# Miniprotein binders against q8wwc4, part 28

Target 1, 195 residues: q8wwc4
Amino acid sequence: STEEKPQQHQKTKMIVLGFSNPINWVRTRIKAFLIWAYFDKEFSITEFSEGAKQAFAHVSKLLSQCKFDLLEELVAKEVLHALKEKVTSLPDNHKNALAANIDEIVFTSTGDISIYYDEKGRKFVNILMCFWYLTSANIPSETLRGASVFQVKLGNQNVETKQLLSASYEFQREFTQGVKPDWTIARIEHSKLLE
Short names: E, the ipSAE of ESMFold2; O, the ipSAE of OpenDDE; V2, 0.75 times the mean of E and O plus 0.25 times the DockQ between their complexes.

## First folded at step 19 (miniprotein)

Design n1 (at its last look DockQ between E and O 0.03; V2 from the best seeds 0.00; counts 0 for: pae E 11.9 > 1.5, pTM E .692 < .8, other shape alone 7.845 > 2.5, SAP 79.519 > 70, placed apart)
Fold by ESMFold2, look of step 19:
Structure n1 (fold): chain B 195 residues (1-195), chain A 101 residues (1-101)
Amino acid sequence: as target 1 above (195 residues)
Amino acid sequence: TEEWSWKLFEKYKQGELDKALEIFKELVKKYPDHLEALALMGLLYLEKGDPRKAIEVLETAISMAPEYVFIYKLLGEMLQELGKHEEAEKYRQKAERLRNE
């Protein structure tokens, strides 16, 4: 009889997506300083990151529940439109894996900060946030490396196996004079669940 | 206020990294050879500024999965930061051989 193994491994690509190169980390600190120095003296990357973590937990839960009408105020229209069909077609396991409990978000990182102007001269800042979180949802066996990796049995653990997943949410705010300081989600990526 | 803002940002980052490390330490205690958890813990130690602990954790991971190309690349980068260029080059060569397999 074959031995049942809990799915506890994640692909290396998902791990890499959650971390920045040390050089890139320095660049994002410099850009955050520039936002503070020249755009908004009340901007704090610390306060932003905490709010982004809360937003990720809330939005990912609403996505898993297919409550797209509640996301219209938080997520850019074109992003939400693209997500509706893809999320609805997911198996229940994959839908459940989208939801991140705030207490199970184990790591957050700032991936990239972009400052740019659109065609009308409106000034925007985009901040890419990467989140790593634990889930009990079962993910397909492609998290194993197959022939080049030994399969591992881990003790007599409970039937609930927690897996480590990553997601990237890009937040955008308009800094044009006279505009309210609102952040909206301009891009959503969930590794292996939404691609 | 500039120095104060950077000090606050650094404290926030270190606090989040410590929280993640504690969770991953507990995960590795339950599953000592969980390759992804070990690799992520190594990356967390690197971002926290402790490359020696990062190398120790990653060397544990390669003992369990000697064909895991990413770990050799990351280990080479960390050894370079410590000034151990000879060992770093050995791991880069190993990563290149595994990529061509």
Scores: ipSAE 0.005, ipTM 0.211, lowest interface PAE 11.9, mean pLDDT 71
Fold by OpenDDE base, look of step 19:
Structure n1 (fold): chain B 195 residues (1-195), chain A 101 residues (1-101)
Amino acid sequence: as target 1 above (195 residues)
Amino acid sequence: TEEWSWKLFEKYKQGELDKALEIFKELVKKYPDHLEALALMGLLYLEKGDPRKAIEVLETAISMAPEYVFIYKLLGEMLQELGKHEEAEKYRQKAERLRNE
């Protein structure tokens, strides 16, 4: 009678260190409530965050592939122009590291929310989203000072060495009558890759 | 509806927390089940230097929606700021349990 050794499912408790300053988290929630109250009664920060996560995965993949033409409707023109120059000059391993698969995103946080009016009376909302994701791209540890190397076993797969990366995407929407109600990406930052 | 939210935002930006709270109280009366509104009201009381009222408001929010992780997180953070580390840890643990469910 061969005693089947209980497969210890080591649930790798990913300690999501919520790096958010409590005060900033509070301020963000206040501003999110103000968006709901003043601009859009259908606005949900939770639903927005999920949509932003999907947008991040999509946009980051297209960036890694240098498919800039497919980003013209999603990313502000000025930002896309600057990214085209920066991304094209990156080594292939760094380009590959820009891509985040949705299943590799380990943490999503709302950074800052900005509500502002311009001199023309146009109303804008900016939401900074921060993402932490695992990459299998081989980036030298020297370039990634402070990147934690994690041995992650995803399901039944072999133990892969992955690096934790972060990215910040700022989403902008104009709340003016007659303006298309679309969110656009107004800023993209990939720490250590797009510096 | 649009006018009050702008007034609230302006008063908050200007640091006029008392006036902001007055506007917020009216808002909460109109939307008593809005958990984010209750949470924000709690925070405004904390900023005003009334931690007792802040905790009371958040406890009310918890009673209405015990499944919402963000309320426990917020209360834990507030209690930590008040130096109530043991109580804060209880709410952090509850928030973590709810995330894993």
Scores: ipSAE 0.018, ipTM 0.422, lowest interface PAE 4.7, mean pLDDT 79
ESMFold2 (binder alone), look of step 19: mean pLDDT 73; pTM 0.632

Design n2 (at its last look DockQ between E and O 0.03; V2 from the best seeds 0.00; counts 0 for: pae E 12.6 > 1.5, pTM E .675 < .8, other shape alone 7.982 > 2.5, SAP 84.445 > 70, placed apart)
Fold by ESMFold2, look of step 19:
Structure n2 (fold): chain B 195 residues (1-195), chain A 101 residues (1-101)
Amino acid sequence: as target 1 above (195 residues)
Amino acid sequence: TEEWSWKMFEKYKQGELDKALEIFKELVKKYPDHLEALALMGLLYLEKGDPRKAIEVLETAISMAPEYVFIYKLLGEMLQELGKHEEAEKYRQKAERLRNE
């Protein structure tokens, strides 16, 4: 109900982004069935979710490396243009925190599925995916209030600090007859990094 | 409908949820006051279809940080969506009292 201040309730925003209740879970299942039944008999939410996880790891790495030309076929043009501006202005430690290694993505969830038609009657499906991942990037504790830190030993003399971050990627595909079936990332949010 | 495809999807989801739970359980063992991990474990148990365990985990978080308003808000929202309105209101009232102290 009340809007939370970013600096005082960072943990709350991360958890809200990932919260999935039983009603939304059932709605997501129904919409996945509708995609299979009426749009694409080869659609599988399981296969989509695994592919989305791979795409998240790949795209987040390219973003952290500022390799925007390699993202042109994966991310919507307008979204990529806005991301170039935001990512380029980030400190290097924040850029490094964008990258998620596939082995360190600890939880994924399907947030929302929308099926809609635009002004011209074109058919679209949007699927929101939420990811939680570990990073060893050097982020000041003052920036990530409430973020959790882990000590990981890499031998007797070495420790590694890990932080848990979250991101939301919205995937979009046009199902209009005659259009090449391809998924594009239509929205990218990295909580606490690209605000 | 293809019952086999639905059954395979459910097995995949349960396996991923179990893997995530083990990671967060290990994390909480190393850092017992990791309230975010406890909250995420609660969400994982809810996704797994075990709301009783989800509530138990979140109540454990309250015992460790009884002044942490966020956990009471999360319990309230979770119980409201599950239709347990009287329990939800009790936690939401506790969250409001803590905000005013």
Scores: ipSAE 0.000, ipTM 0.257, lowest interface PAE 12.6, mean pLDDT 71
Fold by OpenDDE base, look of step 19:
Structure n2 (fold): chain B 195 residues (1-195), chain A 101 residues (1-101)
Amino acid sequence: as target 1 above (195 residues)
Amino acid sequence: TEEWSWKMFEKYKQGELDKALEIFKELVKKYPDHLEALALMGLLYLEKGDPRKAIEVLETAISMAPEYVFIYKLLGEMLQELGKHEEAEKYRQKAERLRNE
């Protein structure tokens, strides 16, 4: 009877250095509370963050594939137009590096929350989400000044050299009666790739 | 209820911190178990120059939600500002332990 050695799932505890200023974190949580209290009683920053992570993985993949038509309902028209020009001009390795798989996202943080009223009395909420993800794309280290190269062993796979990248996506929703309750992406930034 | 939060936020933006705190105290009375409300109240007391009340509110928040690393980090920073370096370090260490769990 061959004793199956328990596969020690070495959870690579990625020490996510949460760089967030504690004051900014508290401010963000306060604003999240305000959204819950006054705009949407079903709003949860935790659930929103998970949804935003999924949206980021999906949108970033479509961007890497230049599938801009599939983004028209997800990304603001003006942003999508600007991205089409920038992304199309990128080298293939940079395009590939835009894609974040959900399993390659190592950290998600809420950057800022903005609540504002326009002159017409429309209410808007913007939530900036920041993502850190690993890419296997071969990007020259010179282009990625300050990108930490991590040797990550994911499970039983060979040690792969991955680079840590960051992206910021701003999600916007209008809280006006009769307006569709959808979040749209109002800003996309991929540090070092879309500069 | 909608009018109250917005008034609080407007007063806060206008620098009328005392009025913002009054509105917020009423909100916390209505939602005493809301962690984000307690955190905000703590921050407002800090901005008002009452770090003792800020710490008290955050300690209450920690007691309610000991799993939230951010509260320990915030409390650590507040204690450091008060010159309580040893206590601040204890909370920093606790925050680090919780991140590694």
Scores: ipSAE 0.015, ipTM 0.356, lowest interface PAE 6.1, mean pLDDT 77
ESMFold2 (binder alone), look of step 19: mean pLDDT 73; pTM 0.620

Design n3 (at its last look DockQ between E and O 0.26; V2 from the best seeds 0.00; counts 0 for: pae O 2.0 > 1.5, SAP 72.724 > 70)
Fold by ESMFold2, look of step 19:
Structure n3 (fold): chain B 195 residues (1-195), chain A 101 residues (1-101)
Amino acid sequence: as target 1 above (195 residues)
Amino acid sequence: TEEWSWKAFEKYKQGELDKALEIFKELVKKYPDHLEALAFMGLLYLEKGDPRKAIEVLETAISMAPEYVFIYKLLGEMLQELGKHEEAEKYRQKAERLRNE
């Protein structure tokens, strides 16, 4: 019978591979406190991070399917405009590699957080989120910077090859009083797929 | 106090870290229990690459608000990064004790 459960062991092993810098963790927690203290007492970095992971999975799938009309409410107009051309020019296997299944996102980290006011006194926060995810898309590893290849046992005697890819999504929200508390994606990067 | 915080945010956004620190230092002299200012100063020292001064400021914050578990967790992580594992563990244990109460 089966010796091991490759999906569970693979996910556990991948989670251990990615550790964020502890000083960056502290910076992130202080900035989250400042957002809470000065902008919005309902803000939680934990809730944001979970929502960002869901948004990444959803948006990356729509990108891979070239469903740009469905992205207009989620992605800033100027970003989506530039993104359409880049995604459409990709080979089909590269397009498929954009999609991140929620259960195959194995590591997330918070990058830079920007807290600022504009010239009109509007309050803004930008949060960069970095995601590492597994894909079964057939991509030559020499065309992707930082890609890693893993084998996954599918039942008895079956092997599936998976690659580890990364993406960075920058989220922006206006915290000005009276503005709807919606996050918009202001920047999208996929591991050289969309550089 | 809020006006001084807004001025410091403007300097921080512009990358003027020392000017933002000067504003917060004056604010804390006038309002020593201003926890948000102390936390922001800790952030500014981290942005300047000075985790030792960030720790000093956050330890000042603990003296003003000894029940605030958040700050003990921050100190534990920074001391761990500096290799001060025994001191880091003491802060983590303090944070855990406060949470259980």
Scores: ipSAE 0.514, ipTM 0.851, lowest interface PAE 1.5, mean pLDDT 80
Fold by OpenDDE base, look of step 19:
Structure n3 (fold): chain B 195 residues (1-195), chain A 101 residues (1-101)
Amino acid sequence: as target 1 above (195 residues)
Amino acid sequence: TEEWSWKAFEKYKQGELDKALEIFKELVKKYPDHLEALAFMGLLYLEKGDPRKAIEVLETAISMAPEYVFIYKLLGEMLQELGKHEEAEKYRQKAERLRNE
């Protein structure tokens, strides 16, 4: 009678201590509300954040592969030009570390939301999204000052040593009649990789 | 009405939270069913440190416009941030039901 030891699924509750300053959360929600109220009644910050997460995973993967031509419709031309130079010069391990798989994204936060009018009366919304993701890329700890090394067991896989990285992507949309209602990436920052 | 909302928002941006609330209170007094004003007031009360009043105002907004998914999402998120997970889930479920209708 072999007593099957109950596999304690240690749900590693990754306590994502969302250090969201409550005030910043409220401010973000106020701005999101303004978008909903005056720009797009279908806007949802939650749905936007999920879409942004998918976009981040896709764009970061293409960046890691130096597939810049495939990014022309997704990323602002000026940003893409600057990224092409920076990314091409990176070591392979740093290039690999740019890629975030959707399952490796451990936290997503809405940063600042900017609503502005230009002199021509065009309306713009910028939303800064911040992502934290795990990479298996071997980056020297010296380069990643303050990167926490986590031993993460993802499911039934062996314990892998992963490093936590962060990236910030700013999404922009113009709310002008007759303009295509597309979000474009207006800024990309990968901390410690694209400095 | 939109002009008043922007005026209140400008006061808010200037750090004049109480003045912003006063503007919205006046607006809601004139237009009790003004959804945007109610929703914004809810958020401002939260920032002021009065979550009870925030919930009350948002519940009022929901009662006036039960078809608006955004209000349910906002209230759900607010309740989540306040640690009221069970209550938050009720509003998330309602928001999901309305989206699928």
Scores: ipSAE 0.311, ipTM 0.743, lowest interface PAE 2.0, mean pLDDT 82
ESMFold2 (binder alone), look of step 19: mean pLDDT 76; pTM 0.674

Design n4 (at its last look DockQ between E and O 0.66; V2 from the best seeds 0.00; counts 0 for: pae E 9.6 > 1.5, pTM E .746 < .8, SAP 71.598 > 70)
Fold by OpenDDE base, look of step 19:
Structure n4 (fold): chain B 195 residues (1-195), chain A 101 residues (1-101)
Amino acid sequence: as target 1 above (195 residues)
Amino acid sequence: TEEWSWKAFEKYKQGELDKALEIFKELVKKYPDHLEALALMGLLYLEKGDPRKAIEVLETAISMAPEYVFIYKLLGEMLQDLGKHEEAEKYRQKAERLRNE
């Protein structure tokens, strides 16, 4: 009985060489440092980015399923209301394309970090996160201007046609004493799907 | 302390990198062990295109405060971006060890 050597799942690391502009990287690091220095000594942009990735995968899945009630604590009320209308009107293939599996997320980048004070002296931090992910949803190429169709052979599975999609999620947190230290999603954009 | 950092950051946002850097230089001159100022100076030197000085400043910060995980992490990330992967890994490992203590 020939012990079938466990086929090493060649994780095709799609090295999306995101040319992070080194200037944008430095700016992000400076802002992240300011958050650490003045707002939260436990703040880590790396840990935040990982958490944001998980949140994106979770929220996008719930959106694809139209489970808006489960998003009330995660997404700002105004954003969720607007999304409910937009998502509900989408074709099923477009709804399915909203879902990002964590394993299908190709690239995560930190966009802009904003630190602002309101008129009441409350401190807010907004972090824009950008995600690139693969979808198996069959979206006509005509609708997805510039979506690169990639044939990704994941292991021994049949060649699945995957399309690259992008999304941006803005995370917001209030840094006021006595306020619950929760991040909420203040903006959601799915390019080509929720335009 | 917050006032100077915001002033420097505003200068930085306005594209006045050199002015921002001067504010931090003055602060470090007055307070040589000011870790936040050293860290930001390191980042600003990197943006200015002087990675050597950036590393030097951060190494100085590490020498003054070897317990600060953030500085090791920052230096590791900077070195990685500069293609110094082996050196970066040493600092990342140190940062990880310090987080687990």
Scores: ipSAE 0.023, ipTM 0.452, lowest interface PAE 4.4, mean pLDDT 78
Fold by ESMFold2, look of step 19:
Structure n4 (fold): chain B 195 residues (1-195), chain A 101 residues (1-101)
Amino acid sequence: as target 1 above (195 residues)
Amino acid sequence: TEEWSWKAFEKYKQGELDKALEIFKELVKKYPDHLEALALMGLLYLEKGDPRKAIEVLETAISMAPEYVFIYKLLGEMLQDLGKHEEAEKYRQKAERLRNE
């Protein structure tokens, strides 16, 4: 008579395992430690992740508003060029779904970290960040495969229907001696909205 | 010591975990208080699938440098990912006390 209890435990266990891969976690931490040890003693993957979350909210908002001129300093030129036509072609409800409110980013995870040198000896680090966020935008379920619908209570027992979406942003910084530190977004992927 | 760490990282990239560990073991023999090497050894043991040895190495590091906060933070993160939440909280609280002392 406790069929619900074992099934609930399995769902929770699977969700945790799906968002936390032990081998990937170790490899990510080794690379983050190497950045700290050999590139920047002020680097913290935790602080980077919080900054990346803020950047995601800001950039996704500007992208949804088609304010591409304001993105030129934040997003790599080639990436922004490819995105302009795709974003402009989206229906308004899909454009609105690109924007992530900072308070509604419910999961953030660190993906791959790449540390490499180019042919000129310049030192680079790329960090892939994955974000999961809720939106109230009206997206037809047939258009957005894999979307989840949630009922959310706000403040005074009000209920809103929201959909869970995901995005991946790859951040790049040159650590070559004498180069000013800045992070540029080198890749942007939003669920099925931009595919 | 930086040259040795980079040599170990190159072996790690080639998938040679045991050779990377041997390089760090030699580094620690010459510099027993090299906390970065001990931390990396702990992480390599975890990837090799030996969490007991990983914890042992990191606990050795804190016995040598009980004031160095980052080792406690690593132990907390490692134990949390292993599902040992009570033990992880113990080390996280120790890290917070040291940061504010």
Scores: ipSAE 0.006, ipTM 0.442, lowest interface PAE 9.6, mean pLDDT 74
ESMFold2 (binder alone), look of step 19: mean pLDDT 74; pTM 0.652

Design n5 (at its last look DockQ between E and O 0.69; V2 from the best seeds 0.00; counts 0 for: pae E 4.5 > 1.5, pTM E .734 < .8)
Fold by OpenDDE base, look of step 19:
Structure n5 (fold): chain B 195 residues (1-195), chain A 101 residues (1-101)
Amino acid sequence: as target 1 above (195 residues)
Amino acid sequence: TEEWSWKAFEKYKQGELDKALEIFKELVKKYPDHLEALALMGLLYLEKGDPRKAIEVLETAISMAPEHVFIYKLLGEMLQELGKHEEAEKYRQKAERLRNE
């Protein structure tokens, strides 16, 4: 019984030093603080961002597989309907490029946080998350203007040519008493793929 | 108190950073232990380009509520952003310890 030594996946954390504009960082923190202070005392932007990253990886994979039925509880109905039409019409290589593996996510940033009240007095929080991820899908460079082709050696594997893609997912939650405390995805954008 | 914070935030959104700070200063003058006001003041001072004052205000907030995990986390994140990694780690560790208590 050959004990297969667990291959220590050396997570090569490519620290993409995204120049976070310090001002945007502060603005995000202020808004996150407001969420914590007045909406949810358990809210953590760091924990949210990690959860959002996992959700992005999961949802993007399901989109790439056209498993729209499995997204009904995760994605707003209107968004999912629009995505079904767009994604179904995509070439297979573009569909494959929608999928982001969690280990291929290079950078995650919090975009805009919106807090708003509707006319009924319901409170909503929207958090835009931006993701940069590597795809192994062969997308013609002409369609990916400005996609830097990176030769990434992930561990002991052969040098794979990967392209950098970006996606934006907006998460929404209603903070009304008696409403289920669930985050839903209210917007999905995959630059260059879902245009 | 919430109303004051939102008023200050609206001033902030309008680009009136100094007015927002003044609102919080008045609030803290009246309520020196107002944690939310202190935390927001810290963040606003950071945006104003005064990290020293930001740290000072957040340290004051910690002194007022040493059990409050959020303030440690906020200060840790701020210090990290300022490149003070060692100091940031100390506050992150403290925040983690407080969460587990």
Scores: ipSAE 0.044, ipTM 0.574, lowest interface PAE 3.0, mean pLDDT 80
Fold by ESMFold2, look of step 19:
Structure n5 (fold): chain B 195 residues (1-195), chain A 101 residues (1-101)
Amino acid sequence: as target 1 above (195 residues)
Amino acid sequence: TEEWSWKAFEKYKQGELDKALEIFKELVKKYPDHLEALALMGLLYLEKGDPRKAIEVLETAISMAPEHVFIYKLLGEMLQELGKHEEAEKYRQKAERLRNE
C-alpha cells in the first residue's frame, strides 16, 4: 500500500529512440509487385512481413534456448551449423538477449528483395527483414559498445533497463512450379551479439 | 506481353526509369486493360517524384477494373505513405469489402 507524494522527486530517465528507416519503400513495393505478378498471385509483402515478424520471435527464442533440433526445418542447415557454434559459446545473458518478444519488436523493415533464377530455371526469392526489438536481458553496455539503452518506468519506484537491439533475417523461398511453398531462413545476424 | 514486362523491368533495374516507363506506356497503348502495367507505371511515377501522376494512373486502373482488389490495396498503401491517411483508409476499406465478396 504506497501513497504517491507529489513533493517527492522521482527521476525517470528516458533515452530518445532513434530508428533507421529505409527510404526506398517504393523500390521494395516494385519488387514485391513483381513477385505477385510473375510468381504467385497470393503473395503479399504486407502479409509476408507480419509472418516474418512472427517467425523472428519464434526462431530467436529457440536460438536463445539452444534448441537447435527444433530449428532444423526452419533454418538452412549450413546456417544453423555455423550458428550452433557461435550461440553455444555465448554467455547466458547474451544468449537471453537473442530472444525477441513479439510485443517488444518496435520496428520492422524490409531491407533487400532478390529475385533470381538458377541454371535450371528454378525461381528464387530472398527477402531480407530487419527487426529492432527491446530486451530486458542484463548485459554490460561496454560489451555491446554503441548499443542504445532505454529505461522503462514501471510505476513511480520501479525502473527496468531495456536495450534496443537489431537483427537481420534473410528468408528464401523457391517459387518454381510444383515446389512446396516453404520459406527457409538462409541468413541470421544479430548485431553486436553474433558477428 | 510477358516479354514487354520483363524488358521494362530490366530497364528499371538498370536505373533507366524513363525508358521503363516508355515501354509500359506502349504496352498500355496496345493493351489498355493491362492492369499490371498501369500499377507499375504508378509506382514508377512515385519513384520519379511525381505523386500526382501516380495517383492519376492508378485511378485510371480503378475505373477500368472497379472490382479488382489489388488496385485498391496498392492505392491505399500509396496514399498512406504520402500521409493522406483518410483517403488511404477509404481505399483500404473498399479493398477489404471486395475481398469478402
Scores: ipSAE 0.132, ipTM 0.496, lowest interface PAE 4.5, mean pLDDT 75
ESMFold2 (binder alone), look of step 19: mean pLDDT 75; pTM 0.643

Design n6 (at its last look DockQ between E and O 0.58; V2 from the best seeds 0.00; counts 0 for: pae O 2.8 > 1.5, SAP 70.928 > 70)
Fold by ESMFold2, look of step 19:
Structure n6 (fold): chain B 195 residues (1-195), chain A 101 residues (1-101)
Amino acid sequence: as target 1 above (195 residues)
Amino acid sequence: TEEWSWKAFEKYRQGELDKALEIFKELVKKYPDHLEALALMGLLYLEKGDPRKAIEVLETAISMAPEYVFIYKLLGEMLQELGKHEEAEKYRQKAERLRNE
């Protein structure tokens, strides 16, 4: 009986993002509970995160297309004004890298949640959302020093090279009674592209 | 009551977990049926790494107000994070039934 010869396999190095962190769950849960308990009984951090992901995809695409008029109701005016010059001056490939398709957002994380009120009892919440997304945009290595490059298997036969980028969007809402329940984007950062 | 919760949150945000917990403990001493404070105490015990006390506090809240839907939801989520999946499902189902009452 013949034995199978062991073959030296060419192993592909894999980089996988970790997703288990109970301490982050507890901290986010406490702040989400405070919003739910004392501000809005309909608030859910899970539903907020899903909506924030959609907003990120939508807003980042409009930014990449320089459609600032369409952003005026979604992004705080002073933030949009500051971004307008920066985005317009970007090369087209950098502008394209701003856009995140919803299916390419591989990781969403809730960062800091700020809950506060002023002396008049107005109630405010700021939620920082961090998004990690893949892009096929042609970005020179000089621009994205330190950026991670991943090979993503999209099928049996295809290995596609993509770059992993991150962005941070801070959402703000006033919870004061009688105020519209609208979130506006009060801060936008696209790592390596808009710093 | 909101002022107490806001003050405890300010301590929590500053990383002062023990001070935040003290505020909720004193609130519960004065108002033993303050279910929101009990829920936050449970979460704070879990962040401090004491899941036994966390579960105990939430079960106390259930005994005082067995109709309070949010405590069942929170205990189910907490048990899920602790790996007690069958027990977690039990509480999630209770929360859903009570939500429609």
Scores: ipSAE 0.263, ipTM 0.665, lowest interface PAE 2.6, mean pLDDT 78
Fold by OpenDDE base, look of step 19:
Structure n6 (fold): chain B 195 residues (1-195), chain A 101 residues (1-101)
Amino acid sequence: as target 1 above (195 residues)
Amino acid sequence: TEEWSWKAFEKYRQGELDKALEIFKELVKKYPDHLEALALMGLLYLEKGDPRKAIEVLETAISMAPEYVFIYKLLGEMLQELGKHEEAEKYRQKAERLRNE
């Protein structure tokens, strides 16, 4: 009975010195509090952010694989249609660069939270999440103006050259009585790849 | 109470931070145990650059509603942003304990 020693995934705390603008942090927290107070008592921005990170990793992987049918329940129809056209036309290296593995996500930030009512009195919450992730995809440096090339040693692996990419995913949920409490992705942006 | 909170928030959104704070101060004066108002005041004081008052207000909120996990989480996060990691951890642990109860 070989006791597989739990590989302590040394989470290389990449101290991404994310200059969190303190003001933006406070604004985000105020809005998150409003969601908690008036929409969903189970809402946690921290838990949401973790879930959003997982969703991002999953969705981005499916996009990279052109598995659009598997995204129909996760991504807004209009967005998915537009993405299908854009992603299908991408070179393979760019498609591959869309995929973010959870372990390659170095930074996650809440960009903006929007709370709005429509004319019918429906309540919506949109949360923009920003992700920074490392890709091993070989993208020409010319295409990635300002992409920092990092030599990252992930654990005991060989030093790999990775490029830092960013993506923004907007999550939307309707807080109307009787509506299914599901978050959908209402916007996807991959800087430098889906421009 | 909700209406007042939204009114204050609208003032905040308009860049009228002091007016927003005044609305909440009035609300808390009338309803000292109003958790939402206290929490929002705490955050607004932080934005105003008064972290001491922010902490004080949130500690007051905790004293009024020690069972509310969210307040501990908020205070923990705020303290973390202020570089008070040890204090932040105490509140995070408290929040976790309360969640599991």
Scores: ipSAE 0.180, ipTM 0.657, lowest interface PAE 2.8, mean pLDDT 82
ESMFold2 (binder alone), look of step 19: mean pLDDT 75; pTM 0.660

